VH-VL binders against Calcium homeostasis endoplasmic reticulum protein (CHERP). Designs and how they scored, part 1

All scores and structures are predictions.

Target 1, 141 residues: Calcium homeostasis endoplasmic reticulum protein (CHERP), of Homo sapiens (Human) (q8iwx8r149to289)
Amino acid sequence: ETQLDMNEFDNLLQPIIDTCTKDAISAGKNWMFSNAKSPPHCELMAGHLRNRITADGAHFELRLHLIYLINDVLHHCQRKQARELLAALQKVVVPIYCTSFLAVEEDKQQKIARLLQLWEKNGYFDDSIIQQLQSPALGLG
Unless a header shows other numbers, all headers, positions and changes below count from the first letter of the chain; antibody chains aren't numbered by Kabat.
F, E and O are the ipSAE of ESMFold2-Fast, ESMFold2 and OpenDDE, as the mean of both directions, binder to target and target to binder. V2 is 0.75 times the mean of E and O plus 0.25 times the DockQ between their complexes.
[cut] marks letters that were taken out.
The coordinates of atoms that the task and the answers printed are left out; those that the model quotes come from them. Centres of patches stay.

## First folded at step 1 (VH-VL)

Design o7
Fold by ESMFold2, look of step 4:
Structure o7 (fold): chain C 141 residues (1-141), chain A 121 residues (1-121), chain B 106 residues (1-106)
Amino acid sequence: as target 1 above (141 residues)
Amino acid sequence: EVQLVQSGAEVKKPGESLRISCKGSGYTFTEYYMHWVRQAPGQGLEWMGGINPNSGGTGYNQKFKGRVTISADKSISTAYLQWSSLKASDTAMYYCARGYYGSGEYPFDYWGQGTLVTVSS
Amino acid sequence: AIQLTQSPSSLSASVGDRVTITCSATQSVDYMHWYLQKPGQSPQLLIYDASNRATGVPDRFSGSGSGTDFTLKISRVEAEDVGVYYCQQYDSYPLTFGQGTKVEIK
């Protein structure tokens, strides 16, 4: 089975959750690219982010800041043509976005929806995924 | 309308302390990093550091770490750049600039008018 | 730190000329931006993310490039385009600017 050091990953995620500085985001992104050695490795990383973000009781700031990490990784994947990591994130983005959107009121929803606008503009996801993101209750069905 | 308004020009002597300010208006202050950029007379632009005003988290250009402190008071939408002991080499124009912290795609889209700091004996 | 080198360092152009400015990075950059600082003014965003014009920027300005090599072009220069142009990487701290390209209108 494919193995990654998830304790090391979590140690890099915590500063993103707490401070969301550009330096913290860069460290998490760099770790993900250094460990994106195969499709199963990419799927483990993406799945871990999904699990952290969609966990019962996850606070909004945790969800938002880790979604900001995902946004940064998506941008770098497109520029570097990191197809396997992009594909892994595409598999988990619907539960990540829709759970986070539905968990909060409209003012916080707007922060998340701003990223959907960027994702549409940048073409990270096909129309089927975008439609699910645009209708979050259906996206979790 | 987004505006970044900086404090006025300063004339100081070496060894004195100084804090300059940058007040943001027309946007949600806590959704944007605030960065400080230095421009010595006749020179180019040099990034000094930035802050996430929501969390208080900072990042510094190592050249300036320990020489300046970057802070923010989100209750009044204001960021600060502070020296404990100025040097003559600190004579420069200082700009604040904001950047959306959700994406690096949105860089320094608004800049303050600049604060001229002159340090001479 | 990622170093950015612009070329040329300065140029003199006539109204209507095509102007090309390059920015070379010491390593790959995925967030590259361009600013114009007009005489006596604060810098202003011109091009973001390599190729997108900022709000209010005329269509005579365009940006391109990826990896380590980026280009800013002015298709037909106007008198108001005078100033110093800077590229900036936004990939990692420390954020860095190119040394600047001074554009004069003759």
Scores: ipSAE 0.819, ipTM 0.929, lowest interface PAE 0.9, mean pLDDT 94
Fold by OpenDDE, look of step 4:
Structure o7 (fold): chain C 141 residues (1-141), chain A 121 residues (1-121), chain B 106 residues (1-106)
Amino acid sequence: as target 1 above (141 residues)
Amino acid sequence: EVQLVQSGAEVKKPGESLRISCKGSGYTFTEYYMHWVRQAPGQGLEWMGGINPNSGGTGYNQKFKGRVTISADKSISTAYLQWSSLKASDTAMYYCARGYYGSGEYPFDYWGQGTLVTVSS
Amino acid sequence: AIQLTQSPSSLSASVGDRVTITCSATQSVDYMHWYLQKPGQSPQLLIYDASNRATGVPDRFSGSGSGTDFTLKISRVEAEDVGVYYCQQYDSYPLTFGQGTKVEIK
């Protein structure tokens, strides 16, 4: 089994963090899908995003922009029936969301909460996950 | 019967540390959130924070964040609220309240009897 | 934070009177609850999710409302209903309570 190049992934994440352009997000998304070769690969990618987003030194824009990437990936997973990648993201979305949400003030929390609304509307996650996201203060494990 | 039993009244001085407790019984402790609510003398109710006893996940009202710590020991079905350094303004009645989770956001259906904390020089 | 404002802050009623308490939120709330704190006691759940009576709550208590405006009604107030009533939202953090409505009997 081929190993993922996390440096390559980080090189794609950096433009997303810095600029959050449609093209940057698209490039990151496409890379993730092209490397979603197995459940372990999916989990590795998802775990990497979790680690980057939940890091203590992560600033709000980094977290928000990478969650935007996740949002686009989720949407694409649903469209393409990419169940393995979706499952991997489901395992990390709660700490990602809760950490990001609780780390900022109310005005910034709203920006993150908007994504939850989209996730609920589109049915990306199981009810148990949604419930945890709805109560971010208590959703941390 | 569901019961939340809190520790006894406390009389403290400013600068002292304190930990009060809330023990749940009559239900599965890890299947419900535990919240802490403060009530200053003659005042209303104020949510301080809560904990998921199963995961240890906590949330705080920013007003109290950094000044108090909420924790739980699920092995003895007990939640805690603690201060590292009390202030006179911390004088209040403190309630623990159970909030179960499911489809939706649930109310505080059971409350402890309250712990009176008095902080004075 | 979502602020909840109750009206009135206090009222005095005679036994048998109809009592109405309102709670207004600064933004739309999906989950509104009501509590009663009797003198010298802990708060107790009265109404949950705007309109559902908690276990053991007499049918003289009713709740209604949606969005930003909620109402608690007591059809015929009794002496045992004395205390402070609080509305509370569980829609977003931080969780917040109304300032309370003190109900006294003449």
Scores: ipSAE 0.011, ipTM 0.599, lowest interface PAE 9.2, mean pLDDT 92

## First folded at step 4 (VH-VL; from p10 with heavy chain T31D N56D, light chain S31Y S92D)

Design p10b
Fold by ESMFold2, look of step 5:
Structure p10b (fold): chain C 141 residues (1-141), chain A 122 residues (1-122), chain B 107 residues (1-107)
Amino acid sequence: as target 1 above (141 residues)
Amino acid sequence: QVTLKESGPTLVKPTQTLTLTCTFSGFSLSDYGVGVAWIRQPPGKALEWLAHIYWDDDKRYYPALKNRLTITKDTSKNQVVLTMTNMDPVDTATYYCARSYGSGSYEYFDYWGQGTLVTVSS
Amino acid sequence: EIVLTQSPDFQSVTPKEKVTITCRASQSIGYDIHWYQQKPDQYPKLLIKYASQSFSGVPSRFSGSGSGTDFTLTINSLEAEDAATYYCHQSDSLPWTFGQGTKVEIK
């Protein structure tokens, strides 16, 4: 019933992880939108990204580059009014952001935190979520 | 730590072509959402944005100067190059490169080079 | 092209007093205004992004406010090292433009 080709998804994620080019991000984003057929499909995609990013031993570059993919998807969800995919990402963003932020030192933290400022400006998340993201240790409590 | 530094000639003659290089460290132009801009400041005057290059090689130019400007990047050297043709004494200014970040058209310039004064004079 | 008009062009302020600088845009730019500090013979430094968000490491005495066409940079207790020229910058529409600058001196 609810079926997604996760091998195909991972094949598109790998170039993003490796180089994070505009074309690689666009390919991953386009796959996500073309497969966002229902709320369960959106939740499977979002959950897969959460699992990859929050896995113990995930390298910082993997985490950062997949967060950049999420940022691009959030931006396009707003423009395309893709409420189901947005809602699925909203459910996983706190563990994704906070785990990644707390795993590294300040110079790498700044790369991630710049996206939080943009997310706040663009209104992707309610105030409760934003407050958790702004206090990462409390957000994972 | 992010740093940028401008290099190139400090004196050019009218009609000559100016070539400036921005060498940077602490980031890559393959990083999503990052760009490098050139901004100039004539002595005692305000800042003027000239050109911008995005991580994906998208380029923007100040419209009145677009036929005189070319911006390129060399990611392997962490460099961005600005070429400005047909220099005139009015182009005398300090030229800065700066890193940009933001959501597409919403760029702010978070780190700047020290600037290089270019004088255009006979 | 969006014109940013700052006011005043200069002001001389006693230390510890409040400094207020305004920037008016020729059309609505939402919150897409940024403020920079430039000390003599130095490069500009970002203070405030998106109208009101302090950049990393900026002292809390600096704050920004406003939206649409009217924006304000405030230094709530001027320090000697704050003597500089301040610029607003809009990133709403190409070409990106700067205000003409406001010079702040210690009285």
Scores: ipSAE 0.015, ipTM 0.551, lowest interface PAE 6.6, mean pLDDT 88
Fold by OpenDDE, look of step 4:
Structure p10b (fold): chain C 141 residues (1-141), chain A 122 residues (1-122), chain B 107 residues (1-107)
Amino acid sequence: as target 1 above (141 residues)
Amino acid sequence: QVTLKESGPTLVKPTQTLTLTCTFSGFSLSDYGVGVAWIRQPPGKALEWLAHIYWDDDKRYYPALKNRLTITKDTSKNQVVLTMTNMDPVDTATYYCARSYGSGSYEYFDYWGQGTLVTVSS
Amino acid sequence: EIVLTQSPDFQSVTPKEKVTITCRASQSIGYDIHWYQQKPDQYPKLLIKYASQSFSGVPSRFSGSGSGTDFTLTINSLEAEDAATYYCHQSDSLPWTFGQGTKVEIK
């Protein structure tokens, strides 16, 4: 019941990582929404993204591009009131953001920080999460 | 604070080329999901979408005017330029640039310039 | 292209009355529509995005609803400052299009 094809997901993530095109991100987003059938499914997808993004060998572009996917998904979650998927992403966004932010130099940190500004503006997360994101060094616990 | 401002000639002769520049601040056209569109409005008429450029330099044009329109960006200058060839009196309108957010099929224009009236007359 | 037809084209309303503007799409819109307000000699301003989400700074008297092909903008209690032309907009498919506009005047 909670079984998802993570290989299929990875196959969609790869073009996002490599090219970061609108079509690639859209395909990934659509797949996530089509498979967001239950809270466990949502958590599996969110957890998978977390694992990919926070992996020790992950390159900056991989992290950034997948966070772009997350951003797009968050946007649609808010639009469609997809609360379960949103909740799942909220559980993983802090380690995703903080790990990515702390792993790079200031010039690249700015690119990631711009997403935080967007998230704040759009109200994707509650204040407690935002506070953690604003202090990446503390956010990882 | 997000701001946009249109600049260019306010008078163009028929058959000439119109070049408008949108200068903006408060955001970057290198940011994911950000775009800039050109929209025009003939006097007393409705709004008409013309062209759009995304952060990734992808471009969209109104099909009926596609052969006349060129949209480009200079991210370093925070500028977007619209070129429209073979202007005709029917193209007389207030031309707006506006910021969009979206990555396809859900874009809205949240901030607009004041617009610039372009009159096409001999 | 998707044609957006607004109704009515024009209405004169007494202050404090409820105003309803309809936008009908020629085909179903998956990502909803947006509403803009344009006062005389001013640039359009975003009011409602994605059918029902109010933009920042928009008074609470403005609301939006609808899905599919039928969308509605409502002004719960019209204020004098609300005299303007209102436009619906879609970016669901290319080319992006606007409604013909609804002009609201104050009696």
Scores: ipSAE 0.501, ipTM 0.865, lowest interface PAE 1.4, mean pLDDT 94

## First folded at step 12 (VH-VL; from s6 with light chain S56E S92E)

Design t3
Fold by OpenDDE, look of step 13:
Structure t3 (fold): chain C 141 residues (1-141), chain A 122 residues (1-122), chain B 107 residues (1-107)
Amino acid sequence: as target 1 above (141 residues)
Amino acid sequence: QVTLKESGPTLVKPTQTLTLTCTFSGFSLSEYGVGVAWIRQPPGKALEWLAHIYWDDDKRYYPALKNRLTITKDTSKNQVVLTMTNMDPVDTATYYCAHTWGSDTYYYFDYWGQGTLVTVSS
Amino acid sequence: EIVLTQSPDFQSVTPKEKVTITCRASQSIGDYIHWYQQKPDQYPKLLIKYASQSFEGVPSRFSGSGSGTDFTLTINSLEAEDAATYYCHQSESLPWTFGQGTKVEIK
């Protein structure tokens, strides 16, 4: 089985974290899709994002910008019917969202909550996941 | 509620430069995924995309008009400005600014201004 | 650039009849096609995004379909208020382009 280079992934994530540019996000997204070769690969990538985002020392911008990446990936998954990668992201989105949301003040929470609205509107996740996201305090419980 | 409004001269002489301002509310052009585009429509004709500016200040132009177009944003004022040089009567059109938002690099125009008719005449 | 060709350019329709407007792309654009409605002396309004997704507030009688190069906007039962020019728009690649428009009038 082909191994993923997580260092390469991290090298792409860093510009996203630092600049949050369209091109940076796109590069990360494209890398993820190019490496979504199997369910385990998808889960590895999703898990890596989860670990980076939910890390205790992660600052708000890191979390937010990587969630933006996830948002782009979700959108692209829907467009391309990339079910495996979507499924992998569904497994990690709750801790990602809830941890990020609960770690910041209301003004920053709103930025994260906006994504939830988009996810609901676009139907990226099933109702059970959406319900967990709507109650972040319970989502981590 | 998202709103956009175009402002600027409604009459321009040939060879002069057109400057239009899009003033908007209900969103910030510093926010992820947000963009503002300019689209024009000659009287009785089809729509033509002119330019787009993204939240990260990236800019795109219609290639045939690229050398004549400049799009800029002032996030603090919630304004986007379009400059078009060397105006010609053929450039007579209603000019719209529109809000865009989305993931990836693919966008649709979900909210529009009322448009402003710009007539180029000597 | 990608050229979008609409058909027909014009049609006069009796209320309650079905209206079909087609848009053909010069190359495959997946589902990155959007439809707008523009009533006389008004700004264009988004109707359908990504070929088949209705925009908020759009009546259910409007629907979109298609993929690749051929797309259709359908008004299941035409209402008088639907008199307008309809445009398709592609966002698959730059420059973004529009169809020439289809004018729908009420008989």
Scores: ipSAE 0.707, ipTM 0.899, lowest interface PAE 0.7, mean pLDDT 94
Fold by OpenDDE, fold request of step 17:
Structure t3 (fold): chain C 141 residues (1-141), chain A 122 residues (1-122), chain B 107 residues (1-107)
Amino acid sequence: as target 1 above (141 residues)
Amino acid sequence: QVTLKESGPTLVKPTQTLTLTCTFSGFSLSEYGVGVAWIRQPPGKALEWLAHIYWDDDKRYYPALKNRLTITKDTSKNQVVLTMTNMDPVDTATYYCAHTWGSDTYYYFDYWGQGTLVTVSS
Amino acid sequence: EIVLTQSPDFQSVTPKEKVTITCRASQSIGDYIHWYQQKPDQYPKLLIKYASQSFEGVPSRFSGSGSGTDFTLTINSLEAEDAATYYCHQSESLPWTFGQGTKVEIK
């Protein structure tokens, strides 16, 4: 099995972080789907996003913009029945969301919370995960 | 509550330029996933998408009319403006602006303005 | 561009009867199809998004189904207020396009 080039992934994530354009997000999404060839690859990508987003010192825009990427990927997974990638993201979404949510003030929390509403509405996660996301302070354990 | 309202001239002469303004509330066109589209409908005919502007200021146009259309936004005023040059009687239609939402690259029109009838006549 | 063809163009239906409207795409569009209702002298309103997801406030009698190229909008029990023209719309690729519309009248 071919190895994932995580540097290539990071190179695509950077413009998402810096500019948050539709095209940048789309490019990141497309790369993820192109490399979602096995469960381990999916988990590696999801884990990498988790690590980047939850890293100490990560600024709000980095977290928010990458969560936007995750949202697009979730949407695409549902549309394309990409179950393995979806499952990988389901394993990391709680620490991603909760860490990002708790790290900022209320006005910025609202921006993140809007994504939770979308996730609930679209049924990306089971009730157990949703409950954890609804209580970020408890979600991190 | 999302609301949109179209404004501009209701009568335009052939070859003149139409300028329509969409004033909206209840959302920000700087937010991720948000867009505004213009759609027109000739009397008794089907809907036709004209243009779309995204939260990141990206713009798309119906190809056959691309050279005649310009869409711009003023986020601070919650306004989107559509200009259409070289108007012709065939362009007579009700023009709608609509709020759009799109996770990923796929958008739908979830809220519409009431529309404004624009008649092109000499 | 992707062409959407609706069937039928027109139908007159007795209240409480089931109404079925079909939309066929010239190529596969997954589930990137949306349905709108336009009553006379009114603006279009979103009914169904992504083939089968009801929009907020839409009565339960409206439903959508399909994938790929063939899609269906169903009104399981027609009410008088449902007299309108219904449009399908694809957002799979640009330019975004609409069907020609299906006019539903009440007998």
Scores: ipSAE 0.835, ipTM 0.930, lowest interface PAE 0.5, mean pLDDT 95
Fold by ESMFold2, fold request of step 17:
Structure t3 (fold): chain C 141 residues (1-141), chain A 122 residues (1-122), chain B 107 residues (1-107)
Amino acid sequence: as target 1 above (141 residues)
Amino acid sequence: QVTLKESGPTLVKPTQTLTLTCTFSGFSLSEYGVGVAWIRQPPGKALEWLAHIYWDDDKRYYPALKNRLTITKDTSKNQVVLTMTNMDPVDTATYYCAHTWGSDTYYYFDYWGQGTLVTVSS
Amino acid sequence: EIVLTQSPDFQSVTPKEKVTITCRASQSIGDYIHWYQQKPDQYPKLLIKYASQSFEGVPSRFSGSGSGTDFTLTINSLEAEDAATYYCHQSESLPWTFGQGTKVEIK
């Protein structure tokens, strides 16, 4: 029986969506690590982020700022060897990135593409995932 | 691609205020995760971190110098400015600005300017 | 404030031999330590981040190790171009601090 307070999660996500400050991201990240109790908990958190970001009609700022949260969490997962949370995020990153990339034009695409360069450099994802991220239309197809 | 360059006076008299400008290219201080720090090095001495400014305008200062330091940014000019009041000969040093990236305080200085020597003497 | 103490302050080493530089933190800093190389009249250049991760373009003869309070930078086979001063830097807790430096010269 896997339980997470998703209202509390959403309350922490909203400041990230609105302002994307260091403190807002830190609060969301800290909540995720404090609640990463088991693989199912990690999958619920990652799935919730995927659902929010890939929702029809989600505005670009919501998508971008939550991807920034994911980026910060990926960095800390690798350094803290938080294998289960990392694995959960790896399962959802393709729809998250590709949907967000394809929803916008060149200038906003560049903001998202800069993260892909960082993710390649830091080795967060295997070659199969990176290949899908590099070809967003094929990654979703 | 990423470059930083320090500019300002090379000679300052005791008690005067020092103003240094870091002009950079290859990144914007409006971008998530980006920061610029100031570090100094007295001749023959170790490096000393002074101040740091982040993309969200958060600012951090070395505590012993906090009352003497002000860091600001001008994103339209790609500049960060450090002001240090009440200069003393012990503040003679090479001053560097450096780039950081990350959403928290746990980071390293990946790109540095060439540095500018500031001498404080009568 | 976290004090970083490097050892030794200075060493003169025969080419191709191993150089070992240590950095001790006054309290645990996990792996939040970074190593920089500074040649005369140059700005510092990052070598190792997070105790053991090589920065891009750094020769493989440079490696880092350690966790907690005791950290080591190793140059496995010293080359003439490696003569420099080396600094450790902690980013676990503000204020960020540097070690006093270790000057490495070629014998």
Scores: ipSAE 0.314, ipTM 0.746, lowest interface PAE 3.2, mean pLDDT 90
Fold by ESMFold2, fold request of step 17:
Order: C-alpha cells, then sequence, then structure tokens
Structure t3 (fold): chain C 141 residues (1-141), chain A 122 residues (1-122), chain B 107 residues (1-107)
C-alpha cells in the first residue's frame, strides 16, 4: 500500500515557494487531489502544510505562497465537492493564517487579509472559523 | 470599484494590425490571482474568448487565433494590450476586456469594459 | 473544445411568466458554467456563477441549476427590464467557450 510521499510533495512545494506561478500551483494542487484517497491522507497533506507554514523561522514568502496554494485547493474542493480534503484544510487554516498574519507588519498583513475576505464570500469556512481568522491573537489562544 | 475601458482605432483596413489597450482601475495585475481577458462579439453573433493574461505573466490564446494574437501587460500603467495581425472583414466585432480572479484557469468574467467596435473594411 | 448549445434561440414571453433557458455541454463540465445577460448595445453582465450561485446584486427572480452537461437559467417572473440576450459560458477547459445565445423579448 502506498503511503504519502512527502519528499515528492516538498519537491512540488519548492517551485511554489520560489516563483508562485500558475503552473507551479497547479502541479501542487494536482498532486494533492491525486493523493486525497481517504480522510487520513487528506489530514496528512493538510498537516504537512500547517507544519511547513507555521515552522519557526519560515520566511513570509514561503508562508504566503503556500497559503495561495491552499486558496487554490479550497476553490477546487468546493467546485468538485471534495468534502474530505476541504474538511482537512478547515482543521488547519486557523493556525496557518493567524501565525502568518501575526508574524508581519501591516503592509504584509493586508496581502493575506484580502484572502480572508474572499474565503468568507466563497463560504469555505463556518462563522466560528471566520471569527478566529478575523481575530488572529484570539485564534491562536 | 473595478472599471475597465478599451481604446484604440475603430476602423482598420484588411491585412493591417489592430492594437487595442485595456486601461483599468480598482485592481492591480501585480497581485496574485488577477487576470485580464479579451473577448469579442461580431455584430449579431455570440461572444468569443480571444486571450488572457495573468498576474504571473502567463498568457493563453484561443488556439485557432494564437498565431495572430499577442497579449502584454504594463502593471505600472494598469494597462493590457492586445495586438491582432492580418485583420480581415470577418474580424469586425465589438472587442471587450474583462477582469478575472483565480489561482488558475477556472474563472467567470465578473467585470467588463464597455467594448469598442472595430470595423475592418477597405 | 467544449461546445455549448442553448435552447431556445428565441422566446417572446408575457410579463410575469416564467422563462426557462437551457444550455447543454458537449462533455461533462461539473458546475463550471456561468450565465450572462446582455441588453441591446450593452456589455454582458454576470448573473449566475458556478451553475447556481447568484452574483452580487442580481435579482432573486434569476436562478440557475444543473450539473454535468445539462444546465438551466430560470427567470421565475419576467419583468420588462429582463428583455435581453442570455449566454452560458464554460470555464472547465480551455479554450473558454460560450453558448450561441437566447434572446428573450417581452410579448
Amino acid sequence: as target 1 above (141 residues)
Amino acid sequence: QVTLKESGPTLVKPTQTLTLTCTFSGFSLSEYGVGVAWIRQPPGKALEWLAHIYWDDDKRYYPALKNRLTITKDTSKNQVVLTMTNMDPVDTATYYCAHTWGSDTYYYFDYWGQGTLVTVSS
Amino acid sequence: EIVLTQSPDFQSVTPKEKVTITCRASQSIGDYIHWYQQKPDQYPKLLIKYASQSFEGVPSRFSGSGSGTDFTLTINSLEAEDAATYYCHQSESLPWTFGQGTKVEIK
């Protein structure tokens, strides 16, 4: 039985971190959908992204570009009704967003806050999660 | 408030090159997810997507027209330029530019310019 | 490329009555269909995105449904200002394509 190849995942994440092109994001997204075979697989992928983004010493560009990958995956989960992958991402989005928001000053905060506005309008998260994202210090506490 | 406006010649002769400029406000093509597309509509006929340019400078073209089309952007001027070579009377249409947002290609066109009619005749 | 076929090409409808417009895709496109309204001499305006989601500011009399290959736009009580041509548009696969249009007139 094949477990998730996290080295392969990281090799696809690195171009997203470096350049954040549409093709790089698409490759990472396609890998995630191809490997979203069960709830535990989805939770491993989502947890890996959380660990990479929230790691001590992660640079803001790494955090931001991987949040952009998450945004693309959320969009496609909703369109394709990929409920298990969506649920796995919902479990990790609060630490991901709030850690990234609190790590930077206002001009960089605005870049990721615009995604929160989109996420709210597209209905990816319930009111409880949205409230935590809107109050980042409370969301991490 | 998002606005787009097309500008350029309204009359061109067959074989000439058409250059259209889309000038926009309320968004920047330097920001993740943003794209600008060109769509045309011959008089009395359906809409036809032509070209698309994205924040990462990726460009997509309608396959049958790709050898005639060039799309570029100037992010500092909030402009996108479409060039279409070897114009023919069949290319007479209203040309629109439109805004999209998304991290890849699965978009609707949420904001449109007013359009500019381009007539191709001798 | 994916061909979208709308039906009917034309309707003349008494005010307050229901209008139904269909769009059929040549292959499955999930819910990646969008509907636009175009009044004479105007640019198209988005009504419905992703088959059934109303765009901001669109009157509640407009609704969309369907998935896969068969989609409908419904105007449940036609108003005079709804006289227009309606287009479906698919965004599942490049090249993006539109239906041929359905013209709706007030009888």
Scores: ipSAE 0.336, ipTM 0.763, lowest interface PAE 3.1, mean pLDDT 90
Fold by OpenDDE, look of step 12:
Structure t3 (fold): chain C 141 residues (1-141), chain A 122 residues (1-122), chain B 107 residues (1-107)
Amino acid sequence: as target 1 above (141 residues)
Amino acid sequence: QVTLKESGPTLVKPTQTLTLTCTFSGFSLSEYGVGVAWIRQPPGKALEWLAHIYWDDDKRYYPALKNRLTITKDTSKNQVVLTMTNMDPVDTATYYCAHTWGSDTYYYFDYWGQGTLVTVSS
Amino acid sequence: EIVLTQSPDFQSVTPKEKVTITCRASQSIGDYIHWYQQKPDQYPKLLIKYASQSFEGVPSRFSGSGSGTDFTLTINSLEAEDAATYYCHQSESLPWTFGQGTKVEIK
């Protein structure tokens, strides 16, 4: 039903994964917003990110850098009142966060956990989601 | 606990170059979203943003002063340095460094140094 | 550059009274406006981010509102310790700019 080009999306994600630069993240974010034309589009993008991040072979930097993208998108959603894209990301954030968190050692977990603190502070998610994120082991149950 | 502290000369002669160092703790300038900005305030006047450096070494300058400003970072030392050439008495101000967090949307200054007064006089 | 104009420049207020400070942007900046408090001989401190979000540790008597070009910082019940100069700041576009400041004194 949706006509999004996921290869194009992946081409933008790769620089984010490899370099994690401000411009790379911004480019990915802008692409997502440009293609957030309908709820199905939003869900497709969110689902794609989930699939990439939660993949068994995904290395930590891939997961972390894409979660940084998600963070930028969440912030922008709040500023621009992009409710549909925000809703789509809310549906996938728990498995994204929990999988990434549980897959690494404590020092790396802290990098991910910093985002949770930010998400709590900024009110991106409802309490039920936050509770799940606060307990990663249970969040994937 | 985020802390920042400005250091450098408090007296500069006209036409000389000012070099200020911001030494910080509680964060790393290698981390995503982190940035450090310099803001100055002439005595009794308003705040003026000067420069900003991001974690990825991207830099921004106030356009009118761009040719006089250079901002650099030493992540290993947790320091950011600002140089300003051809100083003039009009550049007399308290200079602040401040912490920022974000990529393209987080530009507020959530933590500040105490500031250092720089007087330009012959 | 985006010009921020605050109003008033100065006001003397009796404790417990409501204080209202306005900031007008020369163009629409959405909610990319932030408010700072600077007490005498101190560094500025962040009060409100993105027009209406209180920064951590900020007393509840401080609030922000507005969008587009017109923004307001409100102190619903002024305390003596609130004597300071308040600045608005926009981060919608470079260069980042500040308002000229509003000095609040206690009667």
Scores: ipSAE 0.739, ipTM 0.906, lowest interface PAE 0.6, mean pLDDT 95

